# Designs tried in a protein design chat: VHH binders against Putative asparagine synthetase [glutamine-hydrolyzing] 2. Part 1

All scores and structures are predictions.

Target 1, 228 residues: Putative asparagine synthetase [glutamine-hydrolyzing] 2, of Methanocaldococcus jannaschii (q58456r2to229)
Amino acid sequence: CGINGIIRFGKEVIKEEINKMNKAIKHRGPDDEGIFIYNFKNYSIGLGHVRLAILDLSEKGHQPMGYNVDEDKIIYRDDELDRADIIIVYNGEIYNYLELKEKFNLETETGTDTEVILKLYNKLGFDCVKEFNGMWAFCIFDKKKGLIFCSRDRLGVKPFYYYWDGNEFIFSSELKGILAVKEINKKENINKDAVELYFALGFIPSPYSIYKNTFKLEARQNLIFDLD
Unless a header shows other numbers, all headers, positions and changes below count from the first letter of the chain; antibody chains aren't numbered by Kabat.
F, E and O stand for the ipSAE by ESMFold2-Fast, ESMFold2 and OpenDDE, each averaged over both directions (binder to target, target to binder). V2 = 0.75 x the mean of E and O + 0.25 x the DockQ between their complexes.
[cut] marks letters that were taken out.
Atom coordinates printed by the task and the answers are left out, and those that the model quotes come from them; centres of patches stay.

## First folded at step 1 (VHH)

Design b01 (framework vhh_7b18_3)
Fold by ESMFold2-Fast, scan of step 1:
Parts: structure tokens; C-alpha cells; sequence
Structure b01 (fold): chain B 228 residues (1-228), chain A 117 residues (1-117)
């Protein structure tokens, strides 16, 4: 699977932008794709997902996935996501999701770990990640609280890259997803120090990237944007 | 399966030229940045040049003005034109695919370049 998103202050995010990001990383998830767009006062949000179905392709695993708290209902259809209070795009596997379902007395309707993440976020807030045993990268839009919550697993197994320039936050499972909507690959934008670090160390240490204003979310790191 | 195959290495006299080629397969070549790195005998790996998917290029200072990186997306090939070669350019040259702008995830087996009089 792969995740994409744009949070922008000012000009609205349009569906075509997220579609370009999804197409750029389609190799991560050729079996399904989804898009969510939300415009509100001073910010605009687009979320995208491409899905790789390992054994079965089920509509109940579709993302972006939403949760309507008052109705206690999961929304897995793009055209109905406006009714959700909490929306997620997620790439990963939570190994202990069935144990978490029992521990926190969750009733679920999709049979997915994605739903367990949404419902535990609703119950525990940001601390929900302390309960997870697995590999993940996700972005949650909490519409009621007006915030974005991004998280990457403790070992940094699932990739999460982001661009931030003070006006827009663009994230993707791959830098090519960001490149589909933002020209970060001009030579003036190379972080030469990061390239030199790669050859000295054999890797570019988090949070650095070879492109300026572009970062890798570190292992065990959470990123929270307050949209107010 | 992703593969990178370098060719074009060899023995050349100081001041001579060589053109290295790297034939890529198993992925959408036009979507990836590509690079060249070299390993001098008994020393560590050293970045040489980089070419973005959009065609912009970067060079290490020691090769700037002498080496030119280019790509042919129709042939899924990246090239390194090496001019005014010096004995200190003697190394195994590796072609590498950029992994998400963070590191190289696939490397060729390398091609030997020897500059000797």
C-alpha cells in the first residue's frame, strides 16, 4: 500500500493533484485506490491511498477510511467520507489488532486493523500508538478537533516522507509522490550535505532528505498539525 | 526484477576519455533519479554524479567540468561521459537507482576504470 496527502493554507487542493500522487506510487498498490478532498475556511486537505490486497480484495478495506463517532459507523466509500469525523490513510499491519479489539472492548464491522486504529484513536487520542505492535505509517485527519496526526512505526519499517514550507504540508510513502505535485528535484534544492552523509554512513539519517524542505518522518515519531 | 548493468569501463591513458553506460530493467526508468558512485581500491565509496528524473544534474567537485551524466529514457539507460581522465579517477564505477531521494536501493555490479600511462 501507499499513502499520499496535501494540507494547504490558501489555494484549494483539487482531486487531480491527489490523483497524480496516487498514479506516481501505483506500483505500491495496484488493486485499489481512493481520494478524499475537504475544504474549510483557511485550509484545504487532500488524502490519497493505493492498496495492495494480499489475499482478498474487499471493499471494506478501502481507504481513505472514515469513522462517524455519533453513528458508530465506518465509512469506506469516497463519496460518503464527508460524513466522517476522523479520516485515515494507512500503510502497515498492526499485528495485535485482535488483542486490542478485546482489551478495549471495541465492536468492529469491517474486520480490518484500519478500523481498530480509527476507534482506538477516538478512544485514546495520540496515545493509541503506544498500544500498537506492528509496522505502520499513517495520517489521520481529525475533523472535529481540526488537526492532522501523522505517525511512523517504532522501527521505521514503513516509509513516510513529507514536504513543509510553512504554507503546505505534502506527504507520501515515496518521494516520487511528492514530486508528482511539487518540483523539489531542481538542483538548487539539493541538500548536498545529505548526499555526502550517505556516502560516509551508507544511509541518509532521519530526518534528512537530499531535497531541501523535504524530510523523512523518523522511527517512533509523531507529527501533529493544529489547523486552527 | 530490478537490474542495473554497467558497461564501458577499461584501460585508458591520462587525458583520455571513456563513456560508461548503465542499462536498467524491471522498473519505470523515467520515474527515477539515477547516480554514479565509485570505489577507489582500498578506499571508501565516493559519490560522482546524479541525474534527476527531470534531467537536472549534479557533480562532485573533483569531476566537475570533466564528467557529464545523461540519460535516455527510451532506452532505459544512464550514461557517464568521462573526459580528461586522471590516474586518481581509477576506480570501480557503480550505477545506482535513487531510492526515494534518501539512498540508492539497487546497484549494478560495477565496471572497472583504470587510468594509467
Amino acid sequence: as target 1 above (228 residues)
Amino acid sequence: QVQLVETGGGLVQPGGSLRLSCAASGFTFSSYAMGWARQVPGKGLEWVSYIYSGGSTEYQDSVKGRFTISRDNAKSTVYLQMNSLKPEDTAVYYCARDYLGEWFDYWGQGTQVTVSS
Scores: ipSAE 0.000, ipTM 0.159, lowest interface PAE 14.4, mean pLDDT 81

Design b02 (framework vhh_7b18_3)
Fold by ESMFold2-Fast, scan of step 1:
Structure b02 (fold): chain B 228 residues (1-228), chain A 117 residues (1-117)
Amino acid sequence: as target 1 above (228 residues)
Amino acid sequence: QVQLVETGGGLVQPGGSLRLSCAASGFTFSDYWMGWARQVPGKGLEWVSYITSGGSTEYQDSVKGRFTISRDNAKSTVYLQMNSLKPEDTAVYYCAKGYDLYEFDYWGQGTQVTVSS
C-alpha cells in the first residue's frame, strides 16, 4: 500500500493534486485507490491511499477510512468521509490487533487492523502506538481536535517522507509522490548540508534527504501537527 | 562491505554517446533500487534516473528519451546508456543504491563525463 497527503494553510487542496500523488505511487497498490478532501476556515486537507489487496478484496479494507464516534460506525466510502470524526491513511500490518480488540473490549465491524487503530486512537490518543506490535506508517486527521497525527513503526520498516515549508505539509510513502505536486528536485532546492554529510560520513543520515525542506520520518517517531 | 564501482565516463563530442556501468558487491543486488545522480559544475547534485528491483524505470525530464537505465541482476551491474549528449550533460555521475532512490544508502566514487567539442 501507499499513503499520500497535503495539509495546506490558505489555498485549497483540490482532488486532482491527490489523484496525481496516488498515480505516482500506484505500483505500491494497484488494486484500489481512495481520496478525501476537507476544507475548513484556515486550512485544507487532502488524503490519498493506494491499496495492494493480496487475499481480501473487500470494500471494508478501503482507505482513507473514517470513524464516526457518536454512531460507532466505520466509513470506508470516499463520498461519505465527511461524516467521520477521525480519518486515517495507513500502510502496514498490526500483528496483535486481535489481542488489542480483546484487551480494550473493542467492537469492530470491518475485521481490519485499520479499524482497531482508529478505535484505539479514539480511546487512548497518541499513546495507542505503545500498544502496537507490527509495521506501520500512518496519518490520522482528528477533525474534532483539529490535529494531524503521523506515526512510523519502531524499526522504520514502512516509509514516510514529508515536505514542510511553513505553509504546506505534504507527505507520501515515496519522494516521487511529493514530486507529483511539488517541484522539490530543482537544483536550488538541493540540501547542500545533506550532500556535505554524505561526503563526510559516506551516507545521508535520517531524517535528512537530498532536497531542502524534505525529510524522512524516523523509526519510532511521531509527528503531531496542530491545525489551529 | 558494500562497494559500487562506476566506469565508462570520458570525453565525447556533442551528439555522441557513452555507456556508464556500475558494478555492485556486498549486498543482495536484486533486492535494491539502483540509480544515477550527477553533480553539475557550479550547481550541485541532481538525480538522473532510477530502476526499481522489479525493473520499472524513471528519468529526469531533461534526459528522458536520450538516456536509458538497465540492470543485469546476474552480474550485479546497473547501466546508463547516454545518447545525444549535450554540453549541459557534463558532470560527475554517481551510482547509488537504496530501498528508494532518495534513500541513498551508498554512493560510488563517481565517473566524469565531459561533453565538449
Scores: ipSAE 0.000, ipTM 0.141, lowest interface PAE 12.7, mean pLDDT 80

Design b03 (framework vhh_7b18_3)
Fold by ESMFold2-Fast, scan of step 1:
Structure b03 (fold): chain B 228 residues (1-228), chain A 118 residues (1-118)
Amino acid sequence: as target 1 above (228 residues)
Amino acid sequence: QVQLVETGGGLVQPGGSLRLSCAASGFTFDDYAMGWARQVPGKGLEWVSYIYSGGSTEYQDSVKGRFTISRDNAKSTVYLQMNSLKPEDTAVYYCARGDYWLSDFDYWGQGTQVTVSS
């Protein structure tokens, strides 16, 4: 799978931008794709997902996936995501999701670990990641609280890149996903410090990338944006 | 500590066969996709084949029908059976622990040389 998103303060995010990001990383998930767009007075959000269905292609595994708290209902169709209170794009596997379902008395309808993440986030907030045993990269949009919550697993197995310039936050499983919508690869945007580290070390250490304002989310790192 | 150790490379004539093995240790092998990539002399690195934790496989177009990837979870080993070898298959072959994705590798072996020549 692969995840993509844009959170922007100002001009609206349009479906075509997320579509370009999904296309750029389609090799990660050729079996399914989804897009969610949300516009509010002070911000605009787009979330994208490309899915690789290893065993079978079930519509209940479709992402972005939403949760309507009042109705206790999972939403896995793009055209119905406006009804969700919490929306996720997620790449990973939570090995202990069945144990977590029992431990926290969760009722589930999709049989997915994605649903367990959504419902545990609702119950525990950010601390839900302390319960997970697995590998993950995800972005959760919490409409009721007005925030974005991004997380990467403890060993840094699943990649997460992001761009932040003070006005828009763009993330992707691959740097090329960001490049599909932001021209960060111009010469003036080269991070000279990262290039020097590459020549000294033979690699660019987290959280840096070769481009300015573009970073890798480190292993165990969580990122929270308050949208107000 | 993650380790991947490749064996099985060597010199073979065009049309011949080789079987590469990769012994993995230091992680729960069953939970990860495994793959093979190769470094062709004078060219860049290219992926060859992938096998997901569930057993599904993918192949680079140039090797489809000739190469077969498989895994033995009890032995924590991934294999690449290479048939109908061509001079263009000459490369250093690397075993890699993959993520969920075809193009992503986070740990690599040391590589094993495959030379296809008359």
Scores: ipSAE 0.000, ipTM 0.122, lowest interface PAE 16.1, mean pLDDT 80

Design b04 (framework vhh_7b18_3)
Fold by ESMFold2-Fast, scan of step 1:
Structure b04 (fold): chain B 228 residues (1-228), chain A 117 residues (1-117)
Amino acid sequence: as target 1 above (228 residues)
Amino acid sequence: QVQLVETGGGLVQPGGSLRLSCAASGFTVSDYYMGWARQVPGKGLEWVSYISSGGSTEYQDSVKGRFTISRDNAKSTVYLQMNSLKPEDTAVYYCAKELYDFGYDYWGQGTQVTVSS
């Protein structure tokens, strides 16, 4: 699976931008694709997901996935996501999700670990990640609280890259996802320090990337953006 | 092509020990996260332990302090040393190779561990 997103202040995110990001990382998840767009006053959000459905081919595994708290309903159809209070794009596997379902008395309708994440976020807030045993990279949009919550697993197994310039936050499972929508002058925007580290080490260490204003979310790291 | 072969399972008394081995071929084990998962009759698969390409390890809470994962790069083998075994550890144990962004992409055929008197 792969995840994509744009949070922008001022100018609206359009569906075509998220489509470009999803196409750039389609090799991660050729079986399914989803897009969510939300526009509100001074910010605009686009979330994208590409899914590799090896174990569960049902549409109930579709992402972006939403949760309507008042109705206790999961929303897994793109055209209905505006009814959700909490929306997630998630790449990972929470090994203990069935135990968490039992421990926290969760009623679930999709049979997915994605739903357990949404419902535990609703119960525990950011502390929900302390309960997870697994691998993950996710972005949660909490519409009621007006915030974005991004998280990467303890060992940094699932990739998460982001771009931030003070006006837009763009994230993706791969750098090429960001590059699909962010026009970068390679001569002016190459992070020369990261390139030198690559030649010295054979890889680019976290949190660096080869482009300026572009970073890896580090292992165990959470990012929280207040949209208000 | 990728192949994982588990050995070392068997019948053991509570409090006993077993060492599971996972012989890998078709790739280099040190380049990937390698792990063990188990399936208890009537339950879904549950993760037990993993070892990263860099050598860091993690364990499911119920086995922490009792199980140890390791690897021998020269032999292309991943091990799970299981001590102080409990009846609750009875399961089919699977070796797994990382599927990059979707958990594990290759599972061996499993090896049965039965802890009973």
Scores: ipSAE 0.000, ipTM 0.143, lowest interface PAE 14.6, mean pLDDT 78

Design b05 (framework vhh_7b18_3)
Fold by ESMFold2-Fast, scan of step 1:
Structure b05 (fold): chain B 228 residues (1-228), chain A 119 residues (1-119)
Amino acid sequence: as target 1 above (228 residues)
Amino acid sequence: QVQLVETGGGLVQPGGSLRLSCAASGFTFSSYDMGWARQVPGKGLEWVSYIWSGGSTEYQDSVKGRFTISRDNAKSTVYLQMNSLKPEDTAVYYCARESYYDLTGYDYWGQGTQVTVSS
């Protein structure tokens, strides 16, 4: 599987942008594809997903996946995602999801670990990741709280790249996903200060990167982005 | 003290191959993601390939299918196998360690090794 997204403060995210990102990483998940677009007051969000299905091509495994808290219902059809309170794009496997379902008395309708993540996030917030045994990279959009929550597993097995320039946050499972909508590797986007430090000192000291505004989410790391 | 030492560069004809090695010391190598970047004359610095601590890999489109990144955690070494080399691959190649402290990308770089592809 593969995940993609754009969170922008200003110009609206359009479906075509997320479509380009999904196409760029289609090799990660040729069996299914999904797109969510949401526009609100001061921000615009697009989320994308490409899915690799081994045993089940069921619609219930489709992503982006949403959860409507009041109805206690999972939404897995793109054109209905605006009814969700919490939406996720997720690449991974939570090995203990059935144990977590029992431990936290969760009722589920899809049989997926994705649903358990959504419902446990609703119950525990950010601390839900402390309960997970598995490999993951995900982005959760919490409409109720107006925030983005991104997480990567403890061993860094699942990839997560992002771009941030103060106006838009763009993420993808692969750098080529970001490159589909942003030319991050242009000469003018190189961190010239880091390059100059390297020639002066023989190394680039932490925390500098050679590319402006482009990063990888580290193993065990969470990123929380307040939209308000 | 963190050190990254590149070897394996040199002069090679178009269509040839080279294997770059980067010997790491001063940190727990198996816990860090590693990458290769190059400074191409006239174009500036660009990333080439990346390998996660978990073994996943990623490549710049221009080298995909020709270059292969790999790591040997027992030897604390990352490699870049370069096949079907083209004149435009001529560059100084740098080994880099991903940042441990911040989400900023690379925090340590090697001295670089020159690769020249010429007839």
Scores: ipSAE 0.000, ipTM 0.143, lowest interface PAE 15.7, mean pLDDT 80

Design b06 (framework vhh_7b18_3)
Fold by ESMFold2-Fast, scan of step 1:
Structure b06 (fold): chain B 228 residues (1-228), chain A 120 residues (1-120)
Amino acid sequence: as target 1 above (228 residues)
Amino acid sequence: QVQLVETGGGLVQPGGSLRLSCAASGFTFSDYGMGWARQVPGKGLEWVSYIYSGGDTEYQDSVKGRFTISRDNAKSTVYLQMNSLKPEDTAVYYCAKGLEYDFWSGYDYWGQGTQVTVSS
């Protein structure tokens, strides 16, 4: 699977931008694709997902996935996501999701770990990640609270890159997802320090990337944006 | 033309060991990180281990202390030594080439997979 998103202040995110991002990382998840666009007074959000459906080709695994708290219903169809209060794009596997379902007495309708994440976020807030045993990278849009919550697993197994310039936040499972909508790959944008670290160490340590204004979300790190 | 060929899978009893090998060709092997992932019956594809071009390694929590990833740049081969195997380790194991400069960028090429079955 792969995840994509744009949170922008001042200009609307359009579906074709997220579509370009999904196409750029389609090799991560050729079996399914989803897009959510939300435009509000002061901000615009686009979320994208490409799914690798090894065993479950059911529509119930489709992302972006939403949760309507008042109705206690999961929304897994793109054209109905406006009804959701909490929306997620997620790449990973929560090994103990069935144990968490039992522990917190959750009723679920999709049978997915994605639904357990949504419902535990609703119940526990940001602390829900303390309960997870697994590997993940996700972005949650909490529409009621006007918040973006991004998380990466404790070991940094699942990739999460982001671009931030003070006006827009763009994220993707791969740098080429960001490149599909933002020209960060020109020579003037190369992070010299990151390149030097790669030659010295054989890898670029988090939170750096080879491009300026572009970062890796660190292992165990949560990123919270108040959209207000 | 990138090619990754896995060997070394098979049937083994619980507590046993297997060593998987992945022979790579079509790229400058020493410039890229390499990884292993597995497809467990009834579950999705999950990452197992990664070795950076510089030799540092990462492991999924469930295999730490039991599995060891290593590489031989002269032979363009990456290995996965699996010890103390459990029935839960039964899966098709895939070798993967790192996409860009590190593990965090993901993978761009995958091998055909090799079956590992752990049963009595």
Scores: ipSAE 0.000, ipTM 0.124, lowest interface PAE 14.4, mean pLDDT 80

Design b07 (framework vhh_7b18_3)
Fold by ESMFold2-Fast, scan of step 1:
Structure b07 (fold): chain B 228 residues (1-228), chain A 120 residues (1-120)
Amino acid sequence: as target 1 above (228 residues)
Amino acid sequence: QVQLVETGGGLVQPGGSLRLSCAASGFTFSSYWMGWARQVPGKGLEWVSYIYSGGSTEYQDSVKGRFTISRDNAKSTVYLQMNSLKPEDTAVYYCATDSLYDILGEFDYWGQGTQVTVSS
């Protein structure tokens, strides 16, 4: 699977931008793809997902996936995501999701670990990640609270790259996903300090990358954007 | 230039053993994490084990005590010794490293994989 997104203050995110990002990382998830676009007051959001079917072979595993809290209903169709209060794009596997379903008395309708993440986020907020055993990279848009919550697993197994310039936050499972919508690879955008670290260490340690304003989310790190 | 090549898979009876090898080339092997992941039919990708550049190791609970990861920096090779194999260990096993991805961008860090089938 792979995840993509743009959060922008100013010009609206258009579906074609997210579609380009999904196409750039299609090799991660050839079985399915989805897109969510949302425009509100001073911000615009696009989320994308490419899926390799693992836990659920049906449409119920489709992402982006939403949760409507008042109706207690999961939304897994792109054209209905406007009805969701919480929307996720997720790449990973939560080993203990069935145990968490029982521990927190969750009623689920899809049989996916994605739904367990959404419902635990609703119940526990950011602290939900403390309950997870697994590998993950995800982005949650909480429409009611007006925030973005991104998380990467404790060992840094699932990749998460992001670009931030003070006006737009762009993320992807691969640098080429960001490159599809932002020319981060121009010579003037090379991070000379990161290149020096590579010569010294033989790799570039998280959170750095060779491109300016572009970072790798560290193992166990969470990012929270308050949109209000 | 960068390559990860897995070998050592095959068909084995329950309770048997296999040793997987991953030959790495094109990067400074000793500076990177190395790991094994598997693609289980119907379940998807699972991480199996990691070995850090310093030699420390971590294992998924389902394989702890049965599998052992090791590395030989002089040979740029990582190994997975698998003992007491169970039918649920049937999967394609991939060698991977995550640190290299930061530098190469579009680097495909997955080798071609090696098939392990545990069947009676």
Scores: ipSAE 0.000, ipTM 0.159, lowest interface PAE 12.9, mean pLDDT 79

Design b08 (framework vhh_7b18_3)
Fold by ESMFold2-Fast, scan of step 1:
Structure b08 (fold): chain B 228 residues (1-228), chain A 120 residues (1-120)
Amino acid sequence: as target 1 above (228 residues)
Amino acid sequence: QVQLVETGGGLVQPGGSLRLSCAASGFTFSDYAMGWARQVPGKGLEWVSYISYGGSTEYQDSVKGRFTISRDNAKSTVYLQMNSLKPEDTAVYYCARDEYSGYDWLFDYWGQGTQVTVSS
């Protein structure tokens, strides 16, 4: 699977931008794709997902996936996601999701680890990641709290790249996803410090990348944006 | 996890030849385009060559006719055969992974580099 997103303060995110990102990383997940767009008072959000169906072969595994807390309902259709309180795009596998379902007395309707992540986030907040045994990269939009929560697994197995310039946050499983919507002239926008580090160290260390304002989310790292 | 390891660098006289190898691991090698770039200390990175997952190749103008990129998917290795080497080819050579797009030189993983020195 692969994940994509844009959080922008000011200009609206349009569906075509997320379509471009999904297309750029479609090799990660050819079985399905989804898009969520949300425009609010002072921010605009787009989330995208491309899916390789492993854990759940049904449409109930579709992402972006939402959770409506009051109705205790999972929303897995793009055109209904505006009804969700918490929305996720996720790439990974939580090996112990069935144990977590039992431990925290979760009732689930999709049979997916994605739903367990959503419901544990609702119950435990950011501390839900301490319960996970697996590999993951995800972005959660918590609409009720006005918050973005991004996380990468403890070993950094699942990739997560992001761009941040103070006005928009763009993330993707691959740099090409970001470049699909953010034109960067490689010659003019190379991060010279990252090139120097690569020469000195033999690799470009996290959180740096070859492009300015573009970073890798480090293993075990969480990013939290307050949208208000 | 993704690893790229270059070997084959060294000292050669002008007009000589070297073959660089890049051993890849941690991904399905045959699904990705591969490239070579080079850097002189204090200078920017210069793209050298590119090979798609289907085997089509492209070269920077200054190396056309002298360098040949190739791949062996069974060995998960990409090669750069460098002939008729010139002093200006002296650089650290980096192997990089990219997916075939036909139009960009975006690389998401890089090797540690191997030094090529062309002098008498």
Scores: ipSAE 0.000, ipTM 0.113, lowest interface PAE 16.8, mean pLDDT 79

Design b09 (framework vhh_7b18_3)
Fold by ESMFold2-Fast, scan of step 1:
Structure b09 (fold): chain B 228 residues (1-228), chain A 121 residues (1-121)
Amino acid sequence: as target 1 above (228 residues)
Amino acid sequence: QVQLVETGGGLVQPGGSLRLSCAASGFTFEDYAMGWARQVPGKGLEWVSYIYSGGSTEYQDSVKGRFTISRDNAKSTVYLQMNSLKPEDTAVYYCAKDYYGSDLYWEFDYWGQGTQVTVSS
């Protein structure tokens, strides 16, 4: 699987931008893809997902996946995602999701670990990641709280890259996903300070990169972006 | 389980050429920057070249204009084309995977076993 997203203050995110990102990383998940677009007064959000269906090819594994808290209903069809309160794009596997279902008395309708993540986030907030045993990279849009919550697993197995320039947050499982909508790889965009750090230290320290405004989310790191 | 396997080393005369290959497995190859480093017998490791996931390249000054790094993501392989070889290029050459992926770091977390390059007399 692979995940993509754009959060923008100003110009609206359009479906074609997310489609280009999904196409750029389609090799990660050729079996299915999904797109969510949300426009609000002061921000615009697009989320994308490409799925490699190893266990179940059913529609219930489709992403982006949403959760409507009041109805206690999972939404796994793109055209219904506007009804969700919490929306996720996720690449990974939570090995102990059945144990977590029992421990927290969760009722599930899809049989997926993705649903367990959504429901535990609703119950525990950011601390839900402390319960997970697995590998993951995800982005959650919490519409009720007006925030983005991104997380990467403890060992850094699943990749997560992001671009941030003060107006636009773009993330992807691969740098080529960001490149599909933002030309970060030009020589004029090289982060000379990061290159200077390499000569001083022998490496470029996390979270920096050679490219200006482009970063990799560290192993075990969470990123919380308040939409105001 | 990450594995890197180098091939292509050998004995060449000064001014000659060699092409090294590194076959990678156990990780999503296209997400990670790859590099080549070399160890002269009895001396420390020297970085030689680096290729980002996006295809941009960097070279140590001593090899600029003579060496070319490239990658084939479909084959999970990185290459080092070495031209105009000098006796000073004699070393064991190691393929390396970047720790943080692709364009972010020149810190290597996995290394191959190495391949010997000898530039005679």
Scores: ipSAE 0.000, ipTM 0.125, lowest interface PAE 16.9, mean pLDDT 79

Design b10 (framework vhh_7b18_3)
Fold by ESMFold2-Fast, scan of step 1:
Structure b10 (fold): chain B 228 residues (1-228), chain A 120 residues (1-120)
Amino acid sequence: as target 1 above (228 residues)
Amino acid sequence: QVQLVETGGGLVQPGGSLRLSCAASGFTFSSYAMGWARQVPGKGLEWVSYIDSGGYTEYQDSVKGRFTISRDNAKSTVYLQMNSLKPEDTAVYYCAAGYDWLSDYYMDVWGQGTQVTVSS
């Protein structure tokens, strides 16, 4: 699988931008793709996913996936995602998701580890990642709290790159995903002294990637981006 | 099968030059970023240079001005021209396809490596 997203302050994110990102990393997940677009007063969000369906070809594994807390309902259809309170794009495998379902008394309807992540995030917040045993990269949009929560697994197995310039946050499983919507590859060499000045506030700054304003989320790192 | 094969390593005196080659097969070479990383004896993996599908290049500070990365899409090969070699450049040099040079688990494809020794 592969994940993509744009969070922008100002001009709206359009579906075509996320389509271009998904197309750029289609080799990661040729079996399915999804897109979520959300516009609010001071920000615009697009999330994309490409899926490799090896064991489960059902629609219940579709992403972006949402959770409506009040109705206790999982939303896995793109045209219904505006009803969700928490939306995720996720690339990975949580090996202990069935154990976590039992430990935290979670009731699930899709049978996916993605749903367990959503429901544990709702229950534990950011600390949910301390419970996971697996490989992951994800972005969660928490609509009620107005924040973005990104995480990468402890060994850095699943890739996560992001661009940040003070106006838009663009992320992808591959640099080519960011390149599909931003010409980062012709910028000057990155200056380590400038890394911290351009990084959004979060948990421990990431090491730089090879492009200006473009970074790699480190193993075990979380990034919290406040939308207000 | 996806495969990367490095050649061109060897023993060279300080101030000398070597050209490393990495022949790729089993994937659409022109669509991938390519790069070089090195394993210094007793240390972890260190990124050296990167070239993307569009020809944009970047270098680790310690090799800037001395090393040049290039690619030949028709031959599915990436090169590292190493000039003014220093004892500190002694390492096993690995070719990789992908965008992450800091984690072994992140790299999509790794070569077997080629030894470069800079000594009198």
Scores: ipSAE 0.000, ipTM 0.163, lowest interface PAE 12.6, mean pLDDT 78

